# Designs tried in a protein design chat: miniprotein binders against a2bj90. Part 94

Target 1, 235 residues: a2bj90
Amino acid sequence: MSRSARRKTSALNTVLRVVEVFASIQGEGPFTGTYSVFVRLAGCNLRCPFCDTRYAWSLEAGKPLGVEELVEEIARYEPSLVVITGGEPLLQRHPLNSLVEGLESLGLRVQLETNGILPAPARDEQLWRVYHVVSPKDVPVRVPGAKLHPSWVDYARATGRAWFKFLVANEQHVREVAEYVAKLGIPRSRVYIMPLTPEKLDMKELLELHSRIASLAVKWRLNFSPRLHLLVQLP
Below, E stands for the ipSAE of ESMFold2; O stands for the ipSAE of OpenDDE; V2 stands for 0.75 times the mean of E and O plus 0.25 times the DockQ between their complexes.

## First folded at step 10 (miniprotein)

Design HB3 (at its last look DockQ between E and O 0.74; V2 from the best seeds 0.78)
Fold by OpenDDE base, look of step 10:
Structure HB3 (fold): chain B 235 residues (1-235), chain A 84 residues (1-84)
Amino acid sequence: as target 1 above (235 residues)
Amino acid sequence: GDPEELRKRAEETIREAQELLKEVIERAKKTGDEDLQWMARLAEIYLRAAARAFQKGDLEKAEYYLKLAQEMIEEAKELLEKSE
């Protein structure tokens, strides 16, 4: 393959559709409390009724940004973690691999947030090296068109760099999660349950919901994910 | 179906769920069971979310939270029946 063909393939994989870049605290999952830069990518393959980031569903909601420019922007924040989120980041898999390569070259840790519908990273992808928090939408929340791709279970087993975060409302949902992860052979140590919070929940209701779901996490021997950013009123 | 007819049916279903939830809350208060009272409050949270979504014209969100509220109401009823 000629040097020109490599340059053309590199150029097509160098632009991401980005909705927003901001610094905050990771509020969810295994990295809760970490000072993070969030990169919200545009486009989603789901339409979750409970989604708080509906503005990111269209690819057109994002601005085209070069990978190099984005790496420089992220680096200026001196983050302890780079969180790549969005609608569904893996819809932009090719330029996302280039972004990860750039960030890792600077020694930055990267965590991807994904709905797990698209295949897990292959061993030859830069994405293979990063951390993943997979948020299935089939169980218990039953979003239409959601199905966890089985390769995520294999990826989690092979790398130890994946966790599964489930939205739950009550004990029945926690039971469904426990049965689901047992059936898939996902270790409970890799499973997080998180409160399904509607928009405009008051702080008292939010705290009570967190307390109830945390107690269920202990009872069912699962990890608990807060929505820490909502509790501390950060982005 | 006619979008207006679908909207009307959703509004009726929300009203019915609101009435049912009121009855469940009143019964739950009489038992003194904190878990039952929580389930009733949880149903109220989701039903309020459904009503807000409906008012905004987001029928898909309204239906989703209405279904969650109904699930919580049915769970609360089952708990009440076991306590009687």
Scores: ipSAE 0.773, ipTM 0.896, lowest interface PAE 0.7, mean pLDDT 92
Fold by ESMFold2, look of step 10:
Structure HB3 (fold): chain B 235 residues (1-235), chain A 84 residues (1-84)
Amino acid sequence: as target 1 above (235 residues)
Amino acid sequence: GDPEELRKRAEETIREAQELLKEVIERAKKTGDEDLQWMARLAEIYLRAAARAFQKGDLEKAEYYLKLAQEMIEEAKELLEKSE
């Protein structure tokens, strides 16, 4: 990272609670296949029974890292994409905006993963200019308290920088997603369905689930998201 | 109620669902209906996930997948009754 970039980020005396930073492949959504650095932030406002990252639920699971320090660590990987995930990253909104500013000053592409309960970015936030994959948990998987904030639809329409990704287990779930997005006015070109994938599936089960949900995506004219990292056994 | 009795009732519920699913799988095969066969197969995947979560002591995950599997089993039964 240059001294100019260090000075820009060093004015940010803010701390993020970070669970892990690692390089892998983005396995889900519109950026599937991209060499990425993942930043998993601590804290979540949900307790989904199917969550595969339960270790990130508590804010106390994260180590305090300064934003400048984190930008330098991320940059060393030379990522094609920086994926900010968690828990729920928007629980740490203020220092998250500082991180995004630092990453964008280096020309790094940023994608946020969110459950969409907290509001979409405002125009004056650094988060306004990055990409977002919003994964509502109220439909069809029915996690209590998981209502999508309506600002995400407005944000997607205004910016073109948001996509909506839904976990589905069967065709009834896909039907529910189709009805839900139609009522909210979300165009199907912005909608992904992804297999609800239990732990410890053998490879045959994993492929069967992917195959069936992909077939349903074609039938319902929705985009399909794999869980590619599971198929290729990456973190 | 008694936590041990609740655990035993959950275990029995999973076993009963597994036995019913065996019947549904066989009936779906006889129809030759690909969509019905997939519904039964998906129910099997999630019921096995419920059983694994239960054995690991993750009751909330087990109950979630069990309910999901039971809904698919019931839907498959209804469709089979219509097609007979």
Scores: ipSAE 0.823, ipTM 0.915, lowest interface PAE 0.8, mean pLDDT 91
ESMFold2 (binder alone), look of step 10: mean pLDDT 81; pTM 0.753

Design HB4 (at its last look DockQ between E and O 0.77; V2 from the best seeds 0.77)
Fold by ESMFold2, look of step 10:
Order: C-alpha cells, then structure tokens, then sequence
Structure HB4 (fold): chain B 235 residues (1-235), chain A 84 residues (1-84)
C-alpha cells in the first residue's frame, strides 16, 4: 500500500462518533473536583431507566470527528484531566485507543468511564495506561443486560488504575454492594457509593440524598462519591 | 399491553403509594427513630421522581423509581409493626 493509501486507511480507523466535548469539573469518583474536559462518545450497550444522558444511546447521535482534530481541540482547553465518557466508550474501542495515544503524547491525564460490560484493556492497548472508573449496573441497580466483566477486577489488581463506583438508593443497596465487592475481592479502598440521583431534584432533596448516602458510606466503611457538578450547577 | 391501560395502572399505583407513604411518614415521625424517618424521606424523594417521570410520559423511569419507593415504604412498615 502506498503512503497515500495508508494515510486514507488510517484516517478511516481514527474517527470517533462524538456527541459533545465540553469543559467542566469532574463531579464523581476519585478525581472529584478536577478541572476536566469531557468527551462524550455515542453508543451504549445498556438502556438504564435512570440514565440522564439518553441522548448518547444511539451511535447515530454522534458526529464523526477525526482523532487528531479532537486531540487538538481538547488540548486548547488545557485540562487537568480528560474524561472519556458516553454512552459506553468501549463500543468504539479501536479509535478510542488512538485518541488515548494522542492525548498521552501531550502529557494529558486520561480517565475512562465505563459500565464494565466489555473487557478491561489488554497490556498492549493504550487504554492499559489510563485511569478507569467502572460503574457496574447489575448490582444493586439491576439494569437488564448488565454484568461486570471479570477482567476488570484482574486489571484493577494488576495496575491499581481502576475504581468501582456504584449507584445506591438506600441502605439495602449499600449492603448488596458490600457483599458483591467482598465476593469479587475488590478492596474497600477502590469502592465508591454514589447517590442514585433522579433528575430535577431541588437543592434540599439533593443535599438530603447526598447526606444520607454519605452517612451510609461512613457506616459501611466505603468511599463516598458526590455528584458535585449537580450541587454546584455545572454540566 | 395497551399503553393507556399501562398508564392508568401506573397512575393508580403511584397514588396508592402516596397515600401509604403519608401514613408511614407520620408514624415514623412519631417514633423519633432516625432510621425510619430516613426510609420515609428517601421513599418520598423517589416517589416524587416517579410522579415527575410519569407526568413526562416516561413510564419505564416512573416504574423504576416507584419500585424503589415501594421497597422503602414496605421496609419501613415492617419495622414500624415490629417496634409497636
């Protein structure tokens, strides 16, 4: 293949379907409070009833964007963290690895958000070297079709670069999370519980829900994740 | 099933849960037990979320939040009966 033909083939392999790119604060998990650029990829392999990003479910909701152009756009924000989210970003795994390569070549720190159904990164993937926040949807929220791929636990043990974040609505859910992570051998230091937050809560309800779940996190000796962006009214 | 029939069932179930929750809130407050009061309050938050989703025509979301609220209401009822 000529260099021109290889470049055309490479361009086809380096396109992502992107719903939105925006700057905000990472409001959840271990990097809460970090100035971040969010890259929302189209397509999801779940249809969670409580999802507040349903506009990203269809792959067709995304616009095709070249990875090199996307890297340049992201870099102009000068982020402290690049958060790759979606839908489910691992549905676009191959071009996602190219994006990660470009971002890391500029020294940018990357975090992936995933529902953990698709396997964890292999050692030879660029995704191997980034941070991952894995949000299983089988326990306790019981979304149909959800199941954590066991490779995520192995990946977390091997690398120390994965955390597990669980939506919870009440103490029974917290008990279920505690049992689930104990069974899988996930240490408490890697586990976050986060309030399952309906849309359009007023500030009083939002604070009450955070307060209750945070109290349960202390009681059960788990980490607490806020939804900080909701509390401070950022996207 | 028929979408209108499913909508009517959901509306009736929400109203029934609202009435039961009103009783649970008052009984929990009377006990002074903070755990029971939290169960009732969380149930209220999720039941209002179910009602909002219902009004927007999102029956799947409405049923999901309704189930969460009903579980809290039933747990609170069981604890109230045992404490009495």
Amino acid sequence: as target 1 above (235 residues)
Amino acid sequence: GDPEELRKRAEETIREAQELLKEVIERAKKTGDPELQWMARLAEIYLRAAARAFQKGDLEKAEYYLKLAQELIEEAKELLEKSE
Scores: ipSAE 0.765, ipTM 0.907, lowest interface PAE 1.1, mean pLDDT 92
Fold by OpenDDE base, look of step 10:
Formats: structure tokens, sequence, C-alpha cells
Structure HB4 (fold): chain B 235 residues (1-235), chain A 84 residues (1-84)
């Protein structure tokens, strides 16, 4: 492979399509309560009917941003965690590996949010080193075209750096999650259930839904993920 | 199909689900069962989400939340029938 081909591949690996960068509290999963910078990447391979970030579905919704510039922007917030989210961050896997390398060089912790459709990181990727919260959309919410890639189970077992977060509405959904993770051999300690919240819930309905799903988490011996940012009215 | 026909069918289905939900809510209140009452309220939450999505022209979202509401309504009806 010519030096020119390596340079062209390197240049393509240095730009991300970014929708937004903001500081907030991580409201979901194992890092709930952590002061975080969120990097929302553009583009998604799903069209979840319940998605609250539909504006990120198109790659064109993001602005091109250099990895180095993005690392500098993130670092200015002095985050306790960098959360890479979006539509689906792994659609930008190559420049995302470069971003992770830059962030790790500064000693920043990184957590990826993914729908788990694309393959888990390989051992040679910078992404292998980061934390992952995988949010399957096949079970129980049955989004068309969603299927958990089996490599995420292997990655979770190999690294201990992955968790699985499932959207649930009722006890039947929690049962389906319990059966699904048992079948896949995912330890219950790595499983979170989270309320499926429609847009524009009032605070009373939101709290009641959280309470009901949290009680189901205890009953079914699963971890509970709040939507803490919605409860405390943060981004 | 014709987008307008699809819209009309979705609107009719939402209205039918609203009437079924009213019946389920009233029956659930009579049982005094907090769980049945919660299921009915949860169905109402999703049905309102469906109706809002429909009003915005988001048929995919409307259909998704409508289906979720219908599943809860049927589950609540089955539980009510077992309690009678």
Amino acid sequence: as target 1 above (235 residues)
Amino acid sequence: GDPEELRKRAEETIREAQELLKEVIERAKKTGDPELQWMARLAEIYLRAAARAFQKGDLEKAEYYLKLAQELIEEAKELLEKSE
C-alpha cells in the first residue's frame, strides 16, 4: 500500500460529524451522576420511533470537526467523563478511534453509548479501552432492523467494560429482558433496565414510571437506570 | 397505500383505543387494584403520546405508541376478566 493511500486514510480518520458538545450530568447507566461532556455524533443506522434525538439521525445534521479541535474543546470543560453518543457513534468508527486516542492521552475517561448493532471494538482499536453502554433495540422494544451484534457479549466478558441498558415499559418487557440476557449468557450485574419515557411526560407521571420500573428491577434482580437528566431538568 | 387513507385509519384506530381505554380505566377503578389502575394510566400515557405524534404527522411514532398502548389495554382487560 503506497504512502499516499495511508495519508488519505489518515486524513479521513481525523474528522467527525458532530451535532453538539455540551456539559451535563450523565443521567443513565453505570455512570449516573457523573459530571460529563457529551459529544453527540451525527448519523444513525436506526429510526427508533421513541428516539428523543431524531435531529442526529442524518450525518448531514452534524458539522465536520477535527479530532484535535474536538479534544481541545472537550478538555476545556475538565470533565470527569466524556460520553460519546449520538445517533450511532460507531458509524464514525475510524475518526472515533482517533478521538479516543486523543482523550485518553489527556487522562480522560471515555464512555460510549451504542445501540450494539455494529461489531464491538477489536483488541487493536482504541475503542477497546473505553467503557461501553450498549442499548439493544431488538428486545423488548422491537425496533425494525435492530439486532444486537454477538461480539458485544464477548467484549463484555473479555473486558468487563460493557453494560447493557434496555428500555422497558412494563413487567412483560422486564421478563423479556431477563430471558434475553439469560439466553445470551449476560450476567445480570451488567444489565440495566430503564423506563421507556414518551416525550412531554409531566413530572408526576415521570416519577411514577421511574418508581414502577425501579420496583420491577428489584423484583427481577436487575440494575435500574434512571433518566436522571429528565428528573433534574438537565440536558 | 394512499397517505391520506393511512392517516385516516390511524386516526380511527387511535379513537377506538381511546374508547377501550376509557372502559378499562372505569373498570380498573372499581376493582381497587393499584396495579390494574397503574396499567390503565400507563396505557393512557402511551396513547396520549400516540395522539401527539399523530397530530405532528409522525405516523411511525404514533403507530409505535399506539401498539404499546393497545398491548397494555389488552393485558389490563385480561386481568379484569380474571378478577370478575
Scores: ipSAE 0.767, ipTM 0.898, lowest interface PAE 0.7, mean pLDDT 93
ESMFold2 (binder alone), look of step 10: mean pLDDT 82; pTM 0.783

Design HB5 (at its last look DockQ between E and O 0.92; V2 from the best seeds 0.81)
Fold by OpenDDE base, look of step 10:
Order: C-alpha cells, then sequence, then structure tokens
Structure HB5 (fold): chain B 235 residues (1-235), chain A 84 residues (1-84)
C-alpha cells in the first residue's frame, strides 16, 4: 500500500461526527456519580422505540470534528471520566480508536456506552483499554434487530472492563435478565438493571419506579443502575 | 394498509386497553395488594406514554408502550383471577 493510501486512510480516521459535547454527572451504571464529559456521537444501528436521544440516530445529525480538536475541547473540562455515547459509537470505530488514544495520552479515563451489537474491541485496538458499559436491547426489551454480539462476553471475561446494563420494567423482565446472563456465563457482579422510563415521568412516578426496580435488584442479587441525571435534573 | 386505517385501529386498541386498565385498577384497589396496585399503575404509565406517542404520530413508540401496558394488564388480570 502506497504512502498516499496510508495518509488518506489516516485522514479518514481523524474525523468524528459529533452531536454534542457537554459536562455532567454520569447518571448510570458502574460510574454513577462521576463528573464526566459526555461525547455523543452521531449515527445508530438501532431505532429503539424508547430512545431519548433520537436526534442522534442519523450520521448527518453530527458535525464533523477533528480528533485533536475534540481531545482539546474535552480536556478543558478537566473531567474525571470521558463518556463516549451516542446513537452507537462503534459505528465510528476507526476515528474512535484515535480519540481514545488522544484521551489516554492525557491520562483521562474513558468509558464507552454501546448497545453491544457490533463486535467488542480486539486486543490491537485502543478501545481494548477503556471501560465499556454494554446495554443489550434484545433482552428483555426486544428491540427489532438487536442481538448481543458474543465477543462482549469474552471481552468482559478477558479484561474485567465491561458491564452489562439492562432496561427493565417489572419482575418478569428481571427474571429474563437473570436467565439470560446465567446462560451466557456473565457474572451477576457485572450486571446492572435499570428502570425502563417512558418519556418525562413526574418525579413521584420516577422515584417510585426507581424504588421498585432497586428492590427487584436486591431480590435477584443484581446491581442497580439509577437514572441519576433524571432524578437530579442534570443533562 | 391505508395509513389512516392503521391510525384508527391503533387508536381503537389504545381505547380498549384504557377501558381494561380502568377495570383492573378498580379490582386491584379492592384486593389491598400493593404489588398488584403497582402493576396496574405501571400499566397506566406505559399506556399514557403510548397515547402521547400516538398523538405525536410516533406509532412505533405508541405500539411499543401499548404492548408493555397490555402485558402488564394481562398479568394483573391473571393475578386477580387467582385471588378470587
Amino acid sequence: as target 1 above (235 residues)
Amino acid sequence: GDPEELRKRAEETIREAQELLKEVIERAKKTGDEELQWMAKLAEIYLRAAARAFQKGDYEKAEYYLKLAQELIEEAKELLEKSE
């Protein structure tokens, strides 16, 4: 491959389509409560009916940003964690690896949010080094076209840097999660259940739903993920 | 099918679910079972979400939350019938 072909492939690997960059508290999963910069990437391979970030589904909803510029923007917030989310961040895997490399070079911790449909990181990817919260959409919420890629189970076992976060409405959903993770050999310590919140619930209904799902988490010996940002009215 | 006919059928299905839910809520209140009352309340939450989605023309979201509400209504009915 000519030096020109490597330069063109390198240039394509340096631009991300970004919907938004903002500072907040991580409201979900193992890093709940962490002061974080969120990078919402454009494009998704799902159309979850319950998605609260539908504006990120199209790649065209994102602006092209250079990786270097994005690293500098993120660094200005002095984050305790960089959360890469979106639609599906792994649709932009190549420039995302470059972003991770840049962020890690500054000593920043990185957490990826993914739906787990695309393959887990390989050992030669920069993404291998970061934390991952995988949110399967096949169980129990049964989003059409959702299927957890089996490599995420292997990645979790190999690295200890992955957790699985499931949306649940009731005890039947929690049962389905428990059976699903048992079948896949995912340790319960790596499993989070999170309330499936329809649109803007009132605070009373939101809190009651959190309480009910948290009680089910204890009963079923699973971790509970709040939607803390909704409870404290942060982005 | 005709989009308007599909819309009308979805609206009828939501109305039917609303009537069934009212009956379940009334029966659940008589049992004193807090878990059953919560199940009925959760069905109400999802059915309201379905209705809002429908009003916005988001039929995929409406159908999804309608299905969740229906599943909870049927589960609540089965529990009520076992308690009677």
Scores: ipSAE 0.776, ipTM 0.898, lowest interface PAE 0.6, mean pLDDT 93
Fold by ESMFold2, look of step 10:
Structure HB5 (fold): chain B 235 residues (1-235), chain A 84 residues (1-84)
Amino acid sequence: as target 1 above (235 residues)
Amino acid sequence: GDPEELRKRAEETIREAQELLKEVIERAKKTGDEELQWMAKLAEIYLRAAARAFQKGDYEKAEYYLKLAQELIEEAKELLEKSE
């Protein structure tokens, strides 16, 4: 067996179930506007009614891809950021840590998107060193079973590598977010509010909603997240 | 209860919310209150989303957006009663 063949066999033993890999811009949160490669992992531990990516809910929606091969594919895009998203990426935690190791060995910067139900990374995980945007779904959008794991607040304080992003429809929701983050001790500088945008809004309505939520962010001294990819019509 | 009866109740609830919203929109316009008019418009946005989801058979999404719309309609109605 050649060294190339042994390396291929090792990649087959370390796999992720992947729904799609594509280039776009990061449209949300602290890295808005960055040229990115998105890796959408299969499987989710929630069934949010407003989810835009329902096709990623089942693990069966993903194809098994070897981590080494995936790293090579991602690198060919020459991304400024690798966004790992899904479903819920932490459901595939072990091979995900292997992917992060491979990406970081090439000097690629990584951001994870998570609903925060599963615990934050431990210090000995490769995920400890990457950026995280945590989107709790218990407040204000009230998805059942979506309790934020408390370790994310500790992780954010210890590392400065986590931000919290909340979908909001109106000022009542923003008030709920403000109370929630104050109770948990999350600094407002780490908090983003983002418009809850149903499908099929025309551009005028989309802009109006962005404008209203941005004004609320200023009023409540929170950060605003657009959904920039919707405004510029990218995936 | 009967799943078919539950679907008929949901459809009726959407239609009732649509009729109430028409009243709220007209009354909000008379006040000239921009924030109240926006609240009514936002309710219309989510109610349209609920109706669209219902027509596609996505009843979980429809129920979620309907609840958001109903909360906005009720809040707007209460504010209108105080301003009048």
Scores: ipSAE 0.774, ipTM 0.896, lowest interface PAE 0.9, mean pLDDT 91
ESMFold2 (binder alone), look of step 10: mean pLDDT 80; pTM 0.740

Design HB6 (at its last look DockQ between E and O 0.87; V2 from the best seeds 0.80)
Fold by ESMFold2, look of step 10:
Structure HB6 (fold): chain B 235 residues (1-235), chain A 84 residues (1-84)
Amino acid sequence: as target 1 above (235 residues)
Amino acid sequence: GDPEELRKRAEETIREAQELLKEVIERAKKTGDEDLQWMARLAEIYLRAAARAFQKGDLDKAEFYLKLAQELIEEAKELLEKSE
């Protein structure tokens, strides 16, 4: 049995708690517009007041699924990108590494969404080779208990596979983000600002908010992230 | 603090912000300044989100959006005073 076959066999013994699996468009960050399968893992180490996915906060919200079964389900969608999100996916780090191994063995490209509280991947983890969009919640929105783990900046520099995305409401927030990323040494090319979008906005309000934050991104020379799925009414 | 006292204070604060915002919107409209008008409209968006969250009993969300709205209202008032 080859090393690859032994690793696949080992993955059959791991379980993830999964809230939902669905196809859509990646609406945020550097991969905006990509046909994607989203895997929402249960559990979160934060209780953000603005969270859109509160139903994923509890680990108990997830259905236990074997990694091999999940890989087969994902593969049937024929995605261009697999987006692992949640709650906070790194709370299930070990079985998550097994999922990544299975997806990579099929040539599927993977992107993780994380609040960055738990450490970045080590070189010997399968997660080392995937893309990461890190959304710190300590600036500007200042969620209690949120603090970006410093290893994410080191990981981004070592691999070129991490970007940092910040929710902003106004120019003061953008200024705070600019100061924060300068202090941490994060280059502007890896930074996205994204509109803080409450629920129940009409389309005119949604477009105006996008337009204003995009203008601020240009003014401050930062990348802009839409919430494209909201604009096109996809999940 | 007392949860009932916190709820009562949040409700009153939202009402006070709503009244102030009506004044700010009118003043911003008279200036013709698109940035000021947008700031007032953005405050309205977040204040509405705060009121909605309050009605659902989500006091953490209500407080979060209320604070954002109040900061925008204050900034708009400062800019209006400087520009008038």
Scores: ipSAE 0.752, ipTM 0.877, lowest interface PAE 1.0, mean pLDDT 91
Fold by OpenDDE base, look of step 10:
Structure HB6 (fold): chain B 235 residues (1-235), chain A 84 residues (1-84)
Amino acid sequence: as target 1 above (235 residues)
Amino acid sequence: GDPEELRKRAEETIREAQELLKEVIERAKKTGDEDLQWMARLAEIYLRAAARAFQKGDLDKAEFYLKLAQELIEEAKELLEKSE
């Protein structure tokens, strides 16, 4: 393989389409409460009806940013965690591996948010080393084209660096999650249920919904994920 | 189908769900069952989300939240019928 082919493949792996970079508190999953820089990548392989970030669905909604420039931008915030999110970050897998390498070289912890449709990281990817919160869209809510890739279960078992976060509305949804994770052999300790919150809830409705779903989490012996950023009015 | 006909059918379905939900809310209040009352309030939340999505022309979102509201309404009706 010629030196020119390696340089062209390296250049294609150095640019991400980024919608936004911002600092906030991680509001969801196992890292709730962590001061985080969020990197929202452009493009998604789903069209979830309940998506709060529809503006990120198109790749064209993102600006091209160099990995090195993005690492420097992230580092200026002195984050306790870097959260890679978006539409679906794994659509940009190659430059994302380069980003992770850069961030890890600075000693920064990285968490990926993914819908779990694309394959889990392989052992030779930089992504193998980071934390993953997988949000399936096939259970209990059914988004067309959503199916959890089975490699995420294997990745979770092999590394202990994956968690599964499910949107739920009621006890029936929580039951379906419990049955689904039992069937897949996912340990309950790796499962989070999170309230399905429509836009423009008032604080009273939002709190009551959190309380009801948290009670169901206890009853069903599952972890609860808040939408903490909504509760504390952060981005 | 004609987009306008689909829109009209969605609007009619939302209205039907709204009327059914009113009945469920009234019945749930009479039982004193807080869980049934919550289920009815949650259905109302989702039905409002459906209506807002519909008004914005987001039919996928409208259908999604309408279905969630309908599922809760039917669950509440079944629980009410068992209590009577």
Scores: ipSAE 0.793, ipTM 0.903, lowest interface PAE 0.6, mean pLDDT 93
ESMFold2 (binder alone), look of step 10: mean pLDDT 82; pTM 0.765

Design HB7 (at its last look DockQ between E and O 0.74; V2 from the best seeds 0.78)
Fold by OpenDDE base, look of step 10:
Structure HB7 (fold): chain B 235 residues (1-235), chain A 84 residues (1-84)
Amino acid sequence: as target 1 above (235 residues)
Amino acid sequence: GDPEELRKRAEETIREAQELLKEVIERAKKTGDEDLQWMARLAEIYLRAAARAFQKGDYEKAEYYLKLAQELIEEAKEMLEKSE
């Protein structure tokens, strides 16, 4: 490959389409309560009917930002964690690896949120080094076109840096999750169940739903993920 | 099919689910079973979400939450029938 082809590929690998950057508390999964900068990337390979971030589904909804500029912007918040989310961050895998490299060079911890449809990071990717919360959409919520890529199970086993977060409405969904993770050989210690919350729940209903799903988590010996940001009214 | 016919059928299905849910709620109140009562309230939550989505023209979301509500209503009915 010519030096010109490497420069063009390097330039394409330095721009992300970003919907928003904001500071908040991580409300979900193993890092719940952590002061975090959220980077919401544009584009998604799913159309989940229950998605609360539909504005991020199109790549065109994001602005092009340079990786270096984005690293500087993130660093100004002095985050305890950088959460890369979006539609599906792994649709921008190449520039995302460059972003991770930049953030790690500053000693920042990085967590990726992914739907797990695309392959897990390979050992030669910068993404291999970060934390991942995989949110399958096949079980129990059965989003059309959702299927967990099997490499995420292997990645979780190899690195210990992945967790699986499942949306659940009732005990039947929790049972389906328990059976699914048992079949895949995912340790229960890496599994989180989270309430499937529709938009515009009142606080009473939201709290009751959290309580019921948390009780099911205990009964089924699974971890519970709140939607803490909704409970404390943060972004 | 005709989008308007599909809309009308979805609206009818939501109304039918609302009526069935009212019956389930009233039966559930008589049992004193808190878990059954919760199941009925959860069905109501999702059915309201379906209705809101429908009103916004988001038929995929409406159908999804309607299905969740229907599954909970049927589960609640099965629990009621076992308790009678």
Scores: ipSAE 0.771, ipTM 0.894, lowest interface PAE 0.7, mean pLDDT 93
Fold by ESMFold2, look of step 10:
Structure HB7 (fold): chain B 235 residues (1-235), chain A 84 residues (1-84)
Amino acid sequence: as target 1 above (235 residues)
Amino acid sequence: GDPEELRKRAEETIREAQELLKEVIERAKKTGDEDLQWMARLAEIYLRAAARAFQKGDYEKAEYYLKLAQELIEEAKEMLEKSE
């Protein structure tokens, strides 16, 4: 094997611990409504009380998959967007960069979802070139151990490829988000507020919660993120 | 900390919040204040979520949603008092 061939084979033979791969609609953030393949990676560095994907918290919840075979599986769906989520995907940073390399080589658009505790991508990482939706958990929802790493703000300013999405339950939370992003220098055009949505709400409750938070987004001149997949009953 | 006693206290706290919220909802409706009515409605949504999580034994989730509901109830009560 040549050095070049061995490098390519080695990068595509790294292993990710994957909980699930499935097709659906991106229901949140700036790419809402896009036909997507979701790759849920195992492991999380938080234990949010409201988490609805607790089954992804442990690294052992994931099955080992080679990056090469994962790229092939994803490609068969012919997605418009590949959403990498979890747990916290950046806990598997090295093989994740290999996955991104493979997906980009096929011209597939990639979006990462992260809680922002671990640092933003460096310029020499494949992750530098993909889109990121960063969901801090320190404000307003105050999850213990959560802190937004400051490199995410620098990354967003340098690249224009990051947005910040905040769970909110009421107007006090929206006020706290507005103050927080102003303090950090995050422009309103990059900020989304999204309803903190308990599981098993009926459709009336879902609509009411969406309606109230959307009205607050208009009032506070912030972008609104639905949880569209809940409204249309998709995974 | 007897765990069974702590559970019973949490269950009673949820029940008491539900009773207080009924009163707050009725008073907020009479004011015609849209923001007050929304506070009461959001409190109801999160309190029901807390009760549901409690019944399933998810006490961390229940406590989290209960605190959110209680904060909304407290804010609504303060606004009702100011409206005199």
Scores: ipSAE 0.816, ipTM 0.912, lowest interface PAE 0.8, mean pLDDT 92
ESMFold2 (binder alone), look of step 10: mean pLDDT 81; pTM 0.751

